# Designs tried in a protein design chat: VH-VL binders against Rho GTPase-activating protein gacHH (gacHH). Part 2

Target 1, 179 residues: Rho GTPase-activating protein gacHH (gacHH), of Dictyostelium discoideum (Social amoeba) (q86l99r1233to1411)
Amino acid sequence: SNKESLPFRRDVIEKVINHLRENSLDTEGIFRLSGNMESVRGIVKSFAHGEPNLSFEVHNISNALKHYLRSLDPPLIPYEFFLMLLDARKNEDAETIRNIFWKIPSDNRVVLTLLVDLMVKISENSNVNKMNSKNLSIVFGPTILKPRTPTLDRMALMTETQLQCGIIQTFIEDFHYIF

## First folded at step 4 (VH-VL)

Design v03 (from u05 with heavy chain S52Y; framework fv_umesolerbart)
Fold by ESMFold2-Fast, scan of step 4:
Structure v03 (fold): chain C 179 residues (1-179), chain A 117 residues (1-117), chain B 107 residues (1-107)
Amino acid sequence: as target 1 above (179 residues)
Amino acid sequence: EVQLVESGGDLVQPGGSLRLSCAASGFTFSSYWMNWVRQAPGKGLEWVSFIYSDSSTIYYADSVKGRFTISRDNAKKSLYLQMTSLRAEDTAVYYCARGDWEYFDLWGQGTLVTVSS
Amino acid sequence: EIVMTQSPATLSVSPGERATLSCRASQSVGSNLAWYQQKPGQAPRRLIYGASTRATGIPARFSGSGSGTEFTLTISSLQSEDFAIYYCQQYYDWPPTFGGGTKVEIK
């Protein structure tokens, strides 16, 4: 039988993001470098139980957050917003991106705000941690913003991926305007 | 002709280093994500490393993390894998493959790395 | 990591017969599954992606089916050039992982 995606736990995500905000801003390659997969898997399982295990090294915790967000169905940014956000990014229309953001369901929007705020703080420390807004957008674009039915055309997929990353980069760079 | 050609495979002693190269032709190399995938003799395929089109994102398999370094030169249309602290377990044919983690649509012919005394 | 298990390890069939190869994922991968063919001394060749979409240039006798955790590759009328090792690969989550392979050989 198929297993369901992990439940959306706003409280868990907030605790994990707060931990990373306090412990990871000067960590080189945060979210980019892989953690120990056994540890990551165990941490992700703890998220499902509502008690995040934060006793692990910071790369394991950051990767667990990535995997947890990737497992969400629907994704953090619900499917219905995918095409309209990509279209707005293609047109470099920050006002429309802002308007779409405020239509996202409140629990998802709060989590997205906390996550992007963390990304802003990491990018402000990029001289130390080597993770600028572009690097973070590559990590989180496909993770939190994805289509219900992925395209089978490789070139179209790569174009969509660059727009997905562009949306996250816009969220980081225009944070105080959008959020 | 759209192709990838690996080179640099050799016999090397345990603890040694080796650099693999992959030359791309017939497509816009700078537009594609690139990977290294290896296959030990008589065994299956194992993904090794990923590099984004502009080198901004890089991932490694746990088995090679800290020992291997992936890099690319878009002007030269080339992908590289610098291997250090080589072990007998790293003995494999190394393929460069075009695409991301989603699937691999173009593979090179492979280059053999043998780690033995 | 997601573990991919292929069965059988070896499948013996005669030319013109149907071959059915199975691939199981340790957790749901949706339809994010590819199949590759590899002949001795050669690089893998992509046959199927998205669980059921045939890659360009791949003969119609190859078909993929399944979703979630159970996947099948079918070769409807096996030709002499189809004797090879076949690998499934999930691309739902990092790292991408391959099955152990199924060797299709002559009876």
Scores: ipSAE 0.000, ipTM 0.444, lowest interface PAE 17.1, mean pLDDT 86

Design v04 (from u05 with heavy chain S53Y; framework fv_umesolerbart)
Fold by ESMFold2-Fast, scan of step 4:
Order: structure tokens, then sequence, then C-alpha cells
Structure v04 (fold): chain C 179 residues (1-179), chain A 117 residues (1-117), chain B 107 residues (1-107)
């Protein structure tokens, strides 16, 4: 029922992203379509042990990465950057978003760069895989950007969700400017 | 058979409330984004609300923000739209639509909501 | 929000004729465009997505073309069951928006 917080493993995430870069760009619904729950659980467990099991079908691997990133505490983009990124996105201020990106700790920034580069490549092949930048932003917005204390106010939550997705979309669309 | 079946449409007074339901069958409901789309009598289609497969992402049309709430129950394979503070301009057939990558590939037959005194 | 404009509002054609329907976006939507058919008293039915990809079960006489801001739906040899209202829809950005529709009616 209860699940321990998973450690941030840069080496594991890099291996998984490299595998997906090689194997998933033509996969329809990558990151959106569900994998097999038992397989996903086994893969996530392998991440905790430092040796990712990549012998599974690609939807299982992509869902395992998504689940792993969502379980990180602190999240991939540390809590202290949440409100300032949302504020910059609200103001449509790409320069401030870029400045904030470069303040993110090195290991997190490198992983974020690899993840967004993968998202760029997936979106460039969206005619085949059906995952454009907006679709990827819906998947990864709440996965890698979240507040320390979630709001229970429905309207505030919706506004935050739109801005979270907007940040990821900005990362993908302005990749060469920001990263 | 892959289908969506809406229910809950009724005649209500302005300021009233209704809950619409959509029952999914024949596909893995938990793997799909879902939408509500409406159509006023004799008019075109208007998107109303979106919910991601895990409920983590929700969007509303500006015309319904603060009044409508979309939700889903993946175990029951059902989508809901809770409507409050209803206005005459909310009168429409409400369609449940499966939004595979934000285009709508499966539609229910619709349920009519009439807001009139 | 992105505004979708369809023309003509009404197209009167005879069976066997070619029908050409236009859809214009207020800004580029790439190929993120779908077409739907709606018959009286029925739910919309998806015909085309990705601007030009025909949905499963849709007859070959239906074809979509275009990218960016200008899109066309063509029905190459109109059958009696094709008299309906047709809507385009962009899914490039939120909110998804529909055109006002083109009614294809018998002459």
Amino acid sequence: as target 1 above (179 residues)
Amino acid sequence: EVQLVESGGDLVQPGGSLRLSCAASGFTFSSYWMNWVRQAPGKGLEWVSFISYDSSTIYYADSVKGRFTISRDNAKKSLYLQMTSLRAEDTAVYYCARGDWEYFDLWGQGTLVTVSS
Amino acid sequence: EIVMTQSPATLSVSPGERATLSCRASQSVGSNLAWYQQKPGQAPRRLIYGASTRATGIPARFSGSGSGTEFTLTISSLQSEDFAIYYCQQYYDWPPTFGGGTKVEIK
C-alpha cells in the first residue's frame, strides 16, 4: 500500500532515457498508453537497485520511467523553483524561464536536459507516434513540477496545472533557446 | 462493442444543478483521455472539458469555469460532469467523447440538458 | 484561442458530384486537424485526423489535405448517405476549437 520515496539515480535515468531514445520514437502513444502493471512494478524495482531492466516492451519501460520520476521527492525540478517557473510562464517570459533553468542543480539539470531532448525527438516524430509537445506536456507537467504543499482549491489547482503543462511545452518548443 | 453511453440530461431551472454520467464499455477506459463536448440546438460543436487518464490534468472552457466539474472513476469505467449554477446558454446536447491525442475518435449519442424556467 | 472558419456555410450538390470543403485556422496548427461528419439526430463521427489520415472504416472517397492554416476535405463522388454537416477541429493548442460547420445538402 505505502511506498517508500525512491532515490534520485542520475545513472539509472540516463540509461532508461537512452534506451527510449533508441527504441521508442516510432511508438504510438509513447508515455500515454499504459503498460502491464506487474512488468512496470518490476522495472521500477530494478531502478532502485541501480540496474534498470530494459528487456521489457517499450510501453512498460516508458511507464516505469514516468512512475519513477513522479515518485521522486524532491521532484526532478526542485520545490523552490515551482512558483517562480509558474510566474515566469504566466508572464510569457522565456528569458526568465531560461535563467531559472540554469539555477537548477547540475544533476537535476542534466537529467531534465536529457528528458526534454527525448521529448523534442518524440514530438518531431508526432505524425507517427501521435505525441506532440502539448500531449507530452500533459504527461510530464505534473510528473516533474509540483508544489511542496498541494492546494485543495479546485480553481487554483486547475490554474497551476495549466501553467505546469505550459512550462513543459515551453521547454520542448524553445529547447535550443533554453537548454 | 466499443461504446460510450451518456445519461443524466434533464429539464432544470436557471441556477439549478445536474450531474451527467458517461458509461464506457468495450475498451480500456483507464488508458484514454476523456472529454465533454456540447452542441446547442441548431448550432455547432463546443468543447467543454478535458480530463487525463489519471485525473492529474483537467481543463475547462472559459464559459463553464467555476460552475462545472469533470471527474472520472476508472474502476467503474465512468466519466462525470457535475454542473452547477446552470444558465439558459448551457442548453445543449452533451456528448461524452474519447480524446485519443486530443481529437475525438469515439462519441456517445448525447444527453439533452435544457435550462428553462 | 485559435479560431476555425469553415466555408461555404452551405454546399448544394447532386449525387455523384465532387464536394470540396474549406477550413482555415487563425494561426498555424501544423497538421493537428480533424474532420467530423454529423447527420441529423446523430453524434459526430470522426472522418479524418492529422489533416489527411482517414479513420478506420471511412470510405476512400473522403480525403483530407492541407497544413498550417488552410485545410480541405474532399468527397470525390458524393453518395446519398454523405449529405450531412461537416466540422473541422484543431487540436494544436488548448482549447480545442471547431469550425462553424459546412452543411452539404442535396440540390
Scores: ipSAE 0.006, ipTM 0.548, lowest interface PAE 11.1, mean pLDDT 87

Design v06 (from u05 with heavy chain D54E T57Y; framework fv_umesolerbart)
Fold by ESMFold2-Fast, scan of step 4:
Structure v06 (fold): chain C 179 residues (1-179), chain A 117 residues (1-117), chain B 107 residues (1-107)
Amino acid sequence: as target 1 above (179 residues)
Amino acid sequence: EVQLVESGGDLVQPGGSLRLSCAASGFTFSSYWMNWVRQAPGKGLEWVSFISSESSYIYYADSVKGRFTISRDNAKKSLYLQMTSLRAEDTAVYYCARGDWEYFDLWGQGTLVTVSS
Amino acid sequence: EIVMTQSPATLSVSPGERATLSCRASQSVGSNLAWYQQKPGQAPRRLIYGASTRATGIPARFSGSGSGTEFTLTISSLQSEDFAIYYCQQYYDWPPTFGGGTKVEIK
């Protein structure tokens, strides 16, 4: 359906996340502030070609990672886990969320672990970078966790969005319990 | 200190050869795409060549294609430009520059190549 | 290749005055345009990318504008350290190409 989706490249994503872990923890508005869209597109092309271009300003690299993750089809958290994660979050069932996490395919799970670990470290420096777990959840909720068929019902969409963000916030805040 | 340092510029005869080097320090060289950009005396900037982080993609300006060869050694954190069949119009300060061919965020101080008889 | 033309070739401005530099592309480049500053005997330094985004550490007096074929770099209150040659560069299409430069000299 998404003809412009990029292939999942675990090694590329790992290199990009490691770069951001080393260079972005004290950057104000990291993942929130926009980079230059044309620079971001160029960086994303480098990800698709298997050689990430990390020579750019950190906001461009972070936005390129967001764009790349958003372009994945299936998403980083595969479609089959969408409803069960939303249900577990609605019931405030952290044990079920943990159990579902460990059912995610290994390559996706390793990348998710690295991404959430980065988000944890960013949130720990939120006094400097202004990005707490709630801010990061708004960025990554709809990015890495989405339904196969989007709902056209406005009320259902609002509820799903809140739960999607809630899942990512749970991953960040309960990282040592879940991961 | 994050820096690029070029070397190898010299006075050479037309038709001669010369190898330029660029030493990187202060950053993870193997993660970055690299370029050579030149500037003739009193003239503007001209992109010369590009190499991706793992050498999978290499491109040249039409003016140097077939005569210049870009290469890198990630273990030595070095970028190279092998120049052959040099012409008077190749006279320029040669900069190594970090980044995609789109734009460049870190530049060396340059090394002067003079092609003259 | 896309040809970039800068004007004027030389601009003389008194300290504190506004300097306006123009860059024109032979075809539309969208907003895929960067500006560089080069001081005598030094390497170029990136000022602006994406036509209007200031690079990290670049003072607010520098601003870029334009899209398509016509672009402008403005220095709102010229300081003595702004004496330099300024280059525009398109990155819309391969190969990247630079303008001929505008020399800004302080009267």
Scores: ipSAE 0.000, ipTM 0.426, lowest interface PAE 18.9, mean pLDDT 86

Design v08 (from u05 with heavy chain S52D S55Y; framework fv_umesolerbart)
Fold by ESMFold2-Fast, scan of step 4:
Structure v08 (fold): chain C 179 residues (1-179), chain A 117 residues (1-117), chain B 107 residues (1-107)
Amino acid sequence: as target 1 above (179 residues)
Amino acid sequence: EVQLVESGGDLVQPGGSLRLSCAASGFTFSSYWMNWVRQAPGKGLEWVSFIDSDYSTIYYADSVKGRFTISRDNAKKSLYLQMTSLRAEDTAVYYCARGDWEYFDLWGQGTLVTVSS
Amino acid sequence: EIVMTQSPATLSVSPGERATLSCRASQSVGSNLAWYQQKPGQAPRRLIYGASTRATGIPARFSGSGSGTEFTLTISSLQSEDFAIYYCQQYYDWPPTFGGGTKVEIK
């Protein structure tokens, strides 16, 4: 449909991820629990203007990052890699997933690396924060991986979502092999 | 003025240790990835080590792994390289470099480390 | 690791002439290639990244081309300040690796 996308700001995303790495590893339900809706909207607007407002409670900042990433068009992982990543995941082919990762444009790849490193750190502290690799994959799968043409069939969308989540889980669990 | 300044290079005997420092000014150091790159006399460039903006991701060249340690202090706007068990082959000018581990957009002037008996 | 080979080792050219420098990778690196310039006693300076994207502030006479395993840096109408050593670097795979350099010197 017709929508206005937010610009991809590598510098902003890096600052937000760094803030979350420092402040969120012990936070229960990080990325899962909702923040204040109006605060989240204001923070996302600050991201678009290049000066992220990080003075808010951590759930507001984490949700702002999630919504900002979801609003990117093209998405963090460019459209051209969508089907090939899903196919590699369907075949449980981590080597092909690694090869595809290294074809991603450098700014996107760098941001993806920082984001997945954050997810690894969170998952390693899941005894405290209750967010393991599977939980994080549910949050980020549909957020950073999207088809160019939206899938409208309900059964196909369910299968697609499972594979999107599988890719993120593979990124987290095989981080030192892929990245 | 956006700048990186290295210090700590010296003449050291094989098996010795040195600590290199890199002082950043003119930019928000805590927002950038940092690297050490070296160059032996009359030779080309060799990447040595990488550290991200919050010191959570660190990489080393195989030739220095287990002997060198990269670290940073964002409050002091400084990058460090602790070198131990130095070999003649480690003789080089050591550069502090800002940016992605992929490519480097700002370099210091370098500091010379000479390992000789 | 990926091995980068530059040729020639030394290129002698006159001011105003075109200089063409080659860089070859031991395996495909796509377009993940950067070029640096280094003058005697100075640190390297980034010229090109993404094989063909000129860095901010770099004069238009510098251009990069190529993909896969074969890359070229071209300096059109060479100026006196362009006499230096030039290095290519791949960033397709860990670790990032540099070529041996090409010295561009005055004839």
Scores: ipSAE 0.000, ipTM 0.437, lowest interface PAE 19.9, mean pLDDT 85

Design v10 (from u05 with heavy chain S53E S56D; framework fv_umesolerbart)
Fold by ESMFold2-Fast, scan of step 4:
Structure v10 (fold): chain C 179 residues (1-179), chain A 117 residues (1-117), chain B 107 residues (1-107)
Amino acid sequence: as target 1 above (179 residues)
Amino acid sequence: EVQLVESGGDLVQPGGSLRLSCAASGFTFSSYWMNWVRQAPGKGLEWVSFISEDSDTIYYADSVKGRFTISRDNAKKSLYLQMTSLRAEDTAVYYCARGDWEYFDLWGQGTLVTVSS
Amino acid sequence: EIVMTQSPATLSVSPGERATLSCRASQSVGSNLAWYQQKPGQAPRRLIYGASTRATGIPARFSGSGSGTEFTLTISSLQSEDFAIYYCQQYYDWPPTFGGGTKVEIK
């Protein structure tokens, strides 16, 4: 239900992303490896209150950001852009993906830009942190981009998931063209 | 100790079904991406399927797509592979493996699936 | 899909000698390459990742080198426990693919 979703706090997300940019680029498995569940819950609660608790180990902070972004309703990339982005990715049409990006509401677009910039920097350090653009796409595809109504067709769901990941990979690899 | 233990391998007729299980211990299973990798008798390694830690991202090798289903139960620390419409070429030792679909840092001992009449 | 080719298929070496195993990718994989060791009746064991980084607990006699399309695994002074089949694997592009293996056996 809507009462289970967390409020969108641009200021909080920006603070958390800035912290991770400064502290996580050399961390193996960043965003992939889980943190302590109790710590993650406490950190996410601090995000909801507008004062992120960043005194925890970096895997706890990165997992808290993932959980927070995943809980957003509507998601970071609003529902109305879901099918058009998947269609553009299916056609390997980076120009259309760029055009769609610039139609996203400004607060969401700014946050998405900061998040993808972080992903670019992490992927550039993948020799150390082991998180390349494909690894990050697996993490963030279903996190920031999802349909309003999930499909019940298993084959369609698999195709959608691959396209969701493909969109994030395109964002990372074509960052300077799209953003 | 950190380990993965597979079970469920059996002799099955072509067109049949089997469910493989993999039990994890000694690490936080819910934190890791998991894979199935197989090896036909006397042959090399072939990646079969991938599942992310939250089950939101799943991939299959083209050879098994539409026939096999990977799943996990983080509370039970278990990974599963439901196999349907089995063919002779599916005969292999099936390993569960921890890590990215890219490279694997922990392997189980394997469970043998034989598809024959 | 990227095709991985290993050579030779079988390498006969005496204990104490140097073994050199080759792995070729059908296209550049950068340094996204891992090596595994498999003994009869056992699961594979990761030796090297990132083309040249030894996994934890792997003896210094094992070394990996190369980038792009040509890779080498070297065992500098072969011990009795090193007789096994060795596989390379690329993780540059989807799906992950393995070489056919090189069997290192006693001469």
Scores: ipSAE 0.000, ipTM 0.490, lowest interface PAE 13.7, mean pLDDT 86

Design v11 (from u05 with heavy chain S53W T57F; framework fv_umesolerbart)
Fold by ESMFold2-Fast, scan of step 4:
Structure v11 (fold): chain C 179 residues (1-179), chain A 117 residues (1-117), chain B 107 residues (1-107)
Amino acid sequence: as target 1 above (179 residues)
Amino acid sequence: EVQLVESGGDLVQPGGSLRLSCAASGFTFSSYWMNWVRQAPGKGLEWVSFISWDSSFIYYADSVKGRFTISRDNAKKSLYLQMTSLRAEDTAVYYCARGDWEYFDLWGQGTLVTVSS
Amino acid sequence: EIVMTQSPATLSVSPGERATLSCRASQSVGSNLAWYQQKPGQAPRRLIYGASTRATGIPARFSGSGSGTEFTLTISSLQSEDFAIYYCQQYYDWPPTFGGGTKVEIK
């Protein structure tokens, strides 16, 4: 029953995403290339404090957002939606994915919408930044969508990872249909 | 059900080595930063080391830097602390602690390491 | 590193009485402060984080206050299970550091 984790701060995440939308669309390898580890640590600390420090280089801010989202328990997309989303993706059923999206709690759904909108804008600039929908799905699939109990079977883990990435890719590519 | 269980504590001579393990159950281990915190007999708590969920960030207390190595195996849901060049000052109960590097919300019961000739 | 100082080292109180524990940081830590309880032979348990937020399942008799360099943990009506050592911890700057502890014992 003890599921305490880093606090989910919609206001903080929104400010960080807005900053990245304004400053990162032309940045090569955004979310893929590492930032300075010490700077990333300090930025993540500021997110937890509730006052994001956005005065750092953009790779540090993007990596801090990744690490913050990864630390959330439950994850951004709550555990209860994990298997149903994977099943819908396996069946290539975008309509069911859309229906599931609209059942996600409102704060999580708003944050997910802002995050995916950012990913759409980045992917539209992939000729410059080199981050297409597939690249972004590899970064965010395991970050925002994960099972309550990870499988110990390596083949099943590989299949689940492909479907997790596929869901994020569907969110990006079918954004105007789903969101 | 949600728990951390340490093992590996033993009596070791100065200059010796020891490996501690921490087994996690009942939560998504791969989503959490993990820490080792120690407590010398009759003394207070001292943070030792942390590792991020993906092992990309690893930090050590100055007192153990270069001698201790933290690692994790997310598939096995286990955290490790490899200790080398042990000193009398390393004698302590070693706790595995879950949570952000900021604060620790879940602790194991600890494993005692005694460094003595 | 930031040094955390707790006072008193030992506090003797009777069940039902109020206990007030102090924690001082060598520099401002904002509200980045946690409190832990440790009973004899047991692991620490988190009580408070963010200086004043009670952790899940922690009784309302525990309350935290303060900001900057001065912090207080209050137990409004001490129960028999509250006799323990209490530690404060800052998480404003690396590395995280703990106070020396306050032992709350029966009078």
Scores: ipSAE 0.000, ipTM 0.444, lowest interface PAE 15.2, mean pLDDT 85

Design v13 (from u05 with heavy chain S31D; framework fv_umesolerbart)
Fold by ESMFold2-Fast, scan of step 4:
Structure v13 (fold): chain C 179 residues (1-179), chain A 117 residues (1-117), chain B 107 residues (1-107)
Amino acid sequence: as target 1 above (179 residues)
Amino acid sequence: EVQLVESGGDLVQPGGSLRLSCAASGFTFSDYWMNWVRQAPGKGLEWVSFISSDSSTIYYADSVKGRFTISRDNAKKSLYLQMTSLRAEDTAVYYCARGDWEYFDLWGQGTLVTVSS
Amino acid sequence: EIVMTQSPATLSVSPGERATLSCRASQSVGSNLAWYQQKPGQAPRRLIYGASTRATGIPARFSGSGSGTEFTLTISSLQSEDFAIYYCQQYYDWPPTFGGGTKVEIK
């Protein structure tokens, strides 16, 4: 629904994730700490042109990926999977989460797999980078999983936010089972 | 100097409301996740609430859920805790704390909230 | 929630002695454990995180060890400024929870 949303470029996202896997595992606060605003904007523009500019410091590249993923409409995990994933997480049903994952469109699913694999690698090095599975879930929960129509009920919003983050944490912790 | 300074603690009747503030200085406030942690007189530490750097993710302890609201103003470098329906068991020194909700690298000196019973 | 239990509640030691503080989790928390020091009337100060990593500026006499459910904070040669209350905290699962504290006092 957002007319100004950036195009979904699987090839670009794959190159960016591969770069971060090679260069960011020792970086404190990766994905959490901000980059230089103008550098981030320039990198995001390069994504739209299909030639990602990866010559910048890692915080700029990671924030550009985060911004790009947040700008996608529909989001990386399409809207139709939102409520069913939250319900499966509420019931601690990893088998249902796995079954839903395999219903996601193939390009989205491959990108999600690469992104979660990166999150797994980062979390395994959390003693150095300070980003464990819960920290990463806070970053990526609202970024890749969101409802088509946000609730105005404060209590429902809090419950949804906890479950969104819980889904990402489940993806990281149960990666070898789900993916 | 890198510091956090809390204010707003007061004596309040059960069922009352208070707004706590925390002013940050000496660091880029907008880059950090922030927390409220409390400590009842003579007791241990209890985590209360978490807010991410852009306010997109907020968590509350079950004991305060529905009664307390955490918020932040990055332009003013300030963290807030709006407390409503206060109970005697909410009596505590309230600290704002910087860092991941899992471990805290910078603490304010605290502000005392007393709810009469 | 994960329950953190610290023992002993009070530890009496003389200056120059080694102090060993215990922290136990009701379930495995891996190495997701922090230690804090608090003096009366003061805010807590982070000593250790990741079970064994000393925070910036923390003296080498403080060391943390353990994983899973059993954790230890050791102060190798106790200084007068080390008499305080020490708290462990898990950050493996939500919500983060603290132990009840161990008061280290002069013998």
Scores: ipSAE 0.006, ipTM 0.553, lowest interface PAE 10.8, mean pLDDT 87

Design v14 (from u05 with heavy chain S31Y; framework fv_umesolerbart)
Fold by ESMFold2-Fast, scan of step 4:
Structure v14 (fold): chain C 179 residues (1-179), chain A 117 residues (1-117), chain B 107 residues (1-107)
Amino acid sequence: as target 1 above (179 residues)
Amino acid sequence: EVQLVESGGDLVQPGGSLRLSCAASGFTFSYYWMNWVRQAPGKGLEWVSFISSDSSTIYYADSVKGRFTISRDNAKKSLYLQMTSLRAEDTAVYYCARGDWEYFDLWGQGTLVTVSS
Amino acid sequence: EIVMTQSPATLSVSPGERATLSCRASQSVGSNLAWYQQKPGQAPRRLIYGASTRATGIPARFSGSGSGTEFTLTISSLQSEDFAIYYCQQYYDWPPTFGGGTKVEIK
């Protein structure tokens, strides 16, 4: 299935994240519940044109951000960092994860910081919104971190997926150490 | 009617393959995370696999990793489980369940898979 | 994996009586716990989530309580349709795990 390739727009992502920070922390299932497909696609189109349309219901906006991030090529965390982050997570080496984070290009790193900060705030309110660090890691692991060439080995795919989610969970849980 | 209907369960030899299907109706299928949960005859419930609403996140129970593949077709409102290298211990009623991995708010009636020589 | 243990395995009770079912987690799961009811030949039905929140359409006689490692499901006045097997499930950590079930049967 075809994913649309969209330009990396730091300004758009910042505006959307700020809107969600202000309007979504108490929303049950934020990022988990899908929005209306037509609305989501319309919002994503507005992101591509540089002026995000934030007049929609919050689930549509959160899903539009998710879809937009997934459409980025290269992904938010550039391809070159994929294997080294998975290796660091496999070894439970938070120091190496921190060192790798600080080698990410500045625009990507700033956006990643804002996104993870939002995830931290959502997870801190999980008693209300039902989205803890594990739930958020399932959403964002494959969204912002992926290999340049997907493996065809099923066992390797499963291991990679678990590690991708593990990286995001580490970002959330060790935020003040890493970021 | 809001419902999930499984199909594809059959008697299969050890080492064989089988494809299960789950048809959704009465709700916007593409909105929901989907799961497969199984129950061996006279035994309890065991979670098997998870797929996110957009197929970007997939998980498997350790007992089925490398042998089962979950997939979905949102246009057809259908969920699938491709099973290979089947073992006697895979004998169970397989349920399609809606919701994320946290909780299951809608279940199909199940389809029986029997792995026996 | 987090192991869920339910007790008793079988509970015999008369209609109109109170039934209390227990569920224990091998480690703290906070309030991330659901309860399901399964009747013979039928799919499970979710009764409770978040340890104490009744699902839509579930009668008020069903109530859940507890947090951390110890949880209970209470049926305040058992009706004939309540004789079933009940399962608890944690969703605090991955993978989600179920208890072995408690069969509530007529005395």
Scores: ipSAE 0.000, ipTM 0.503, lowest interface PAE 13.4, mean pLDDT 86

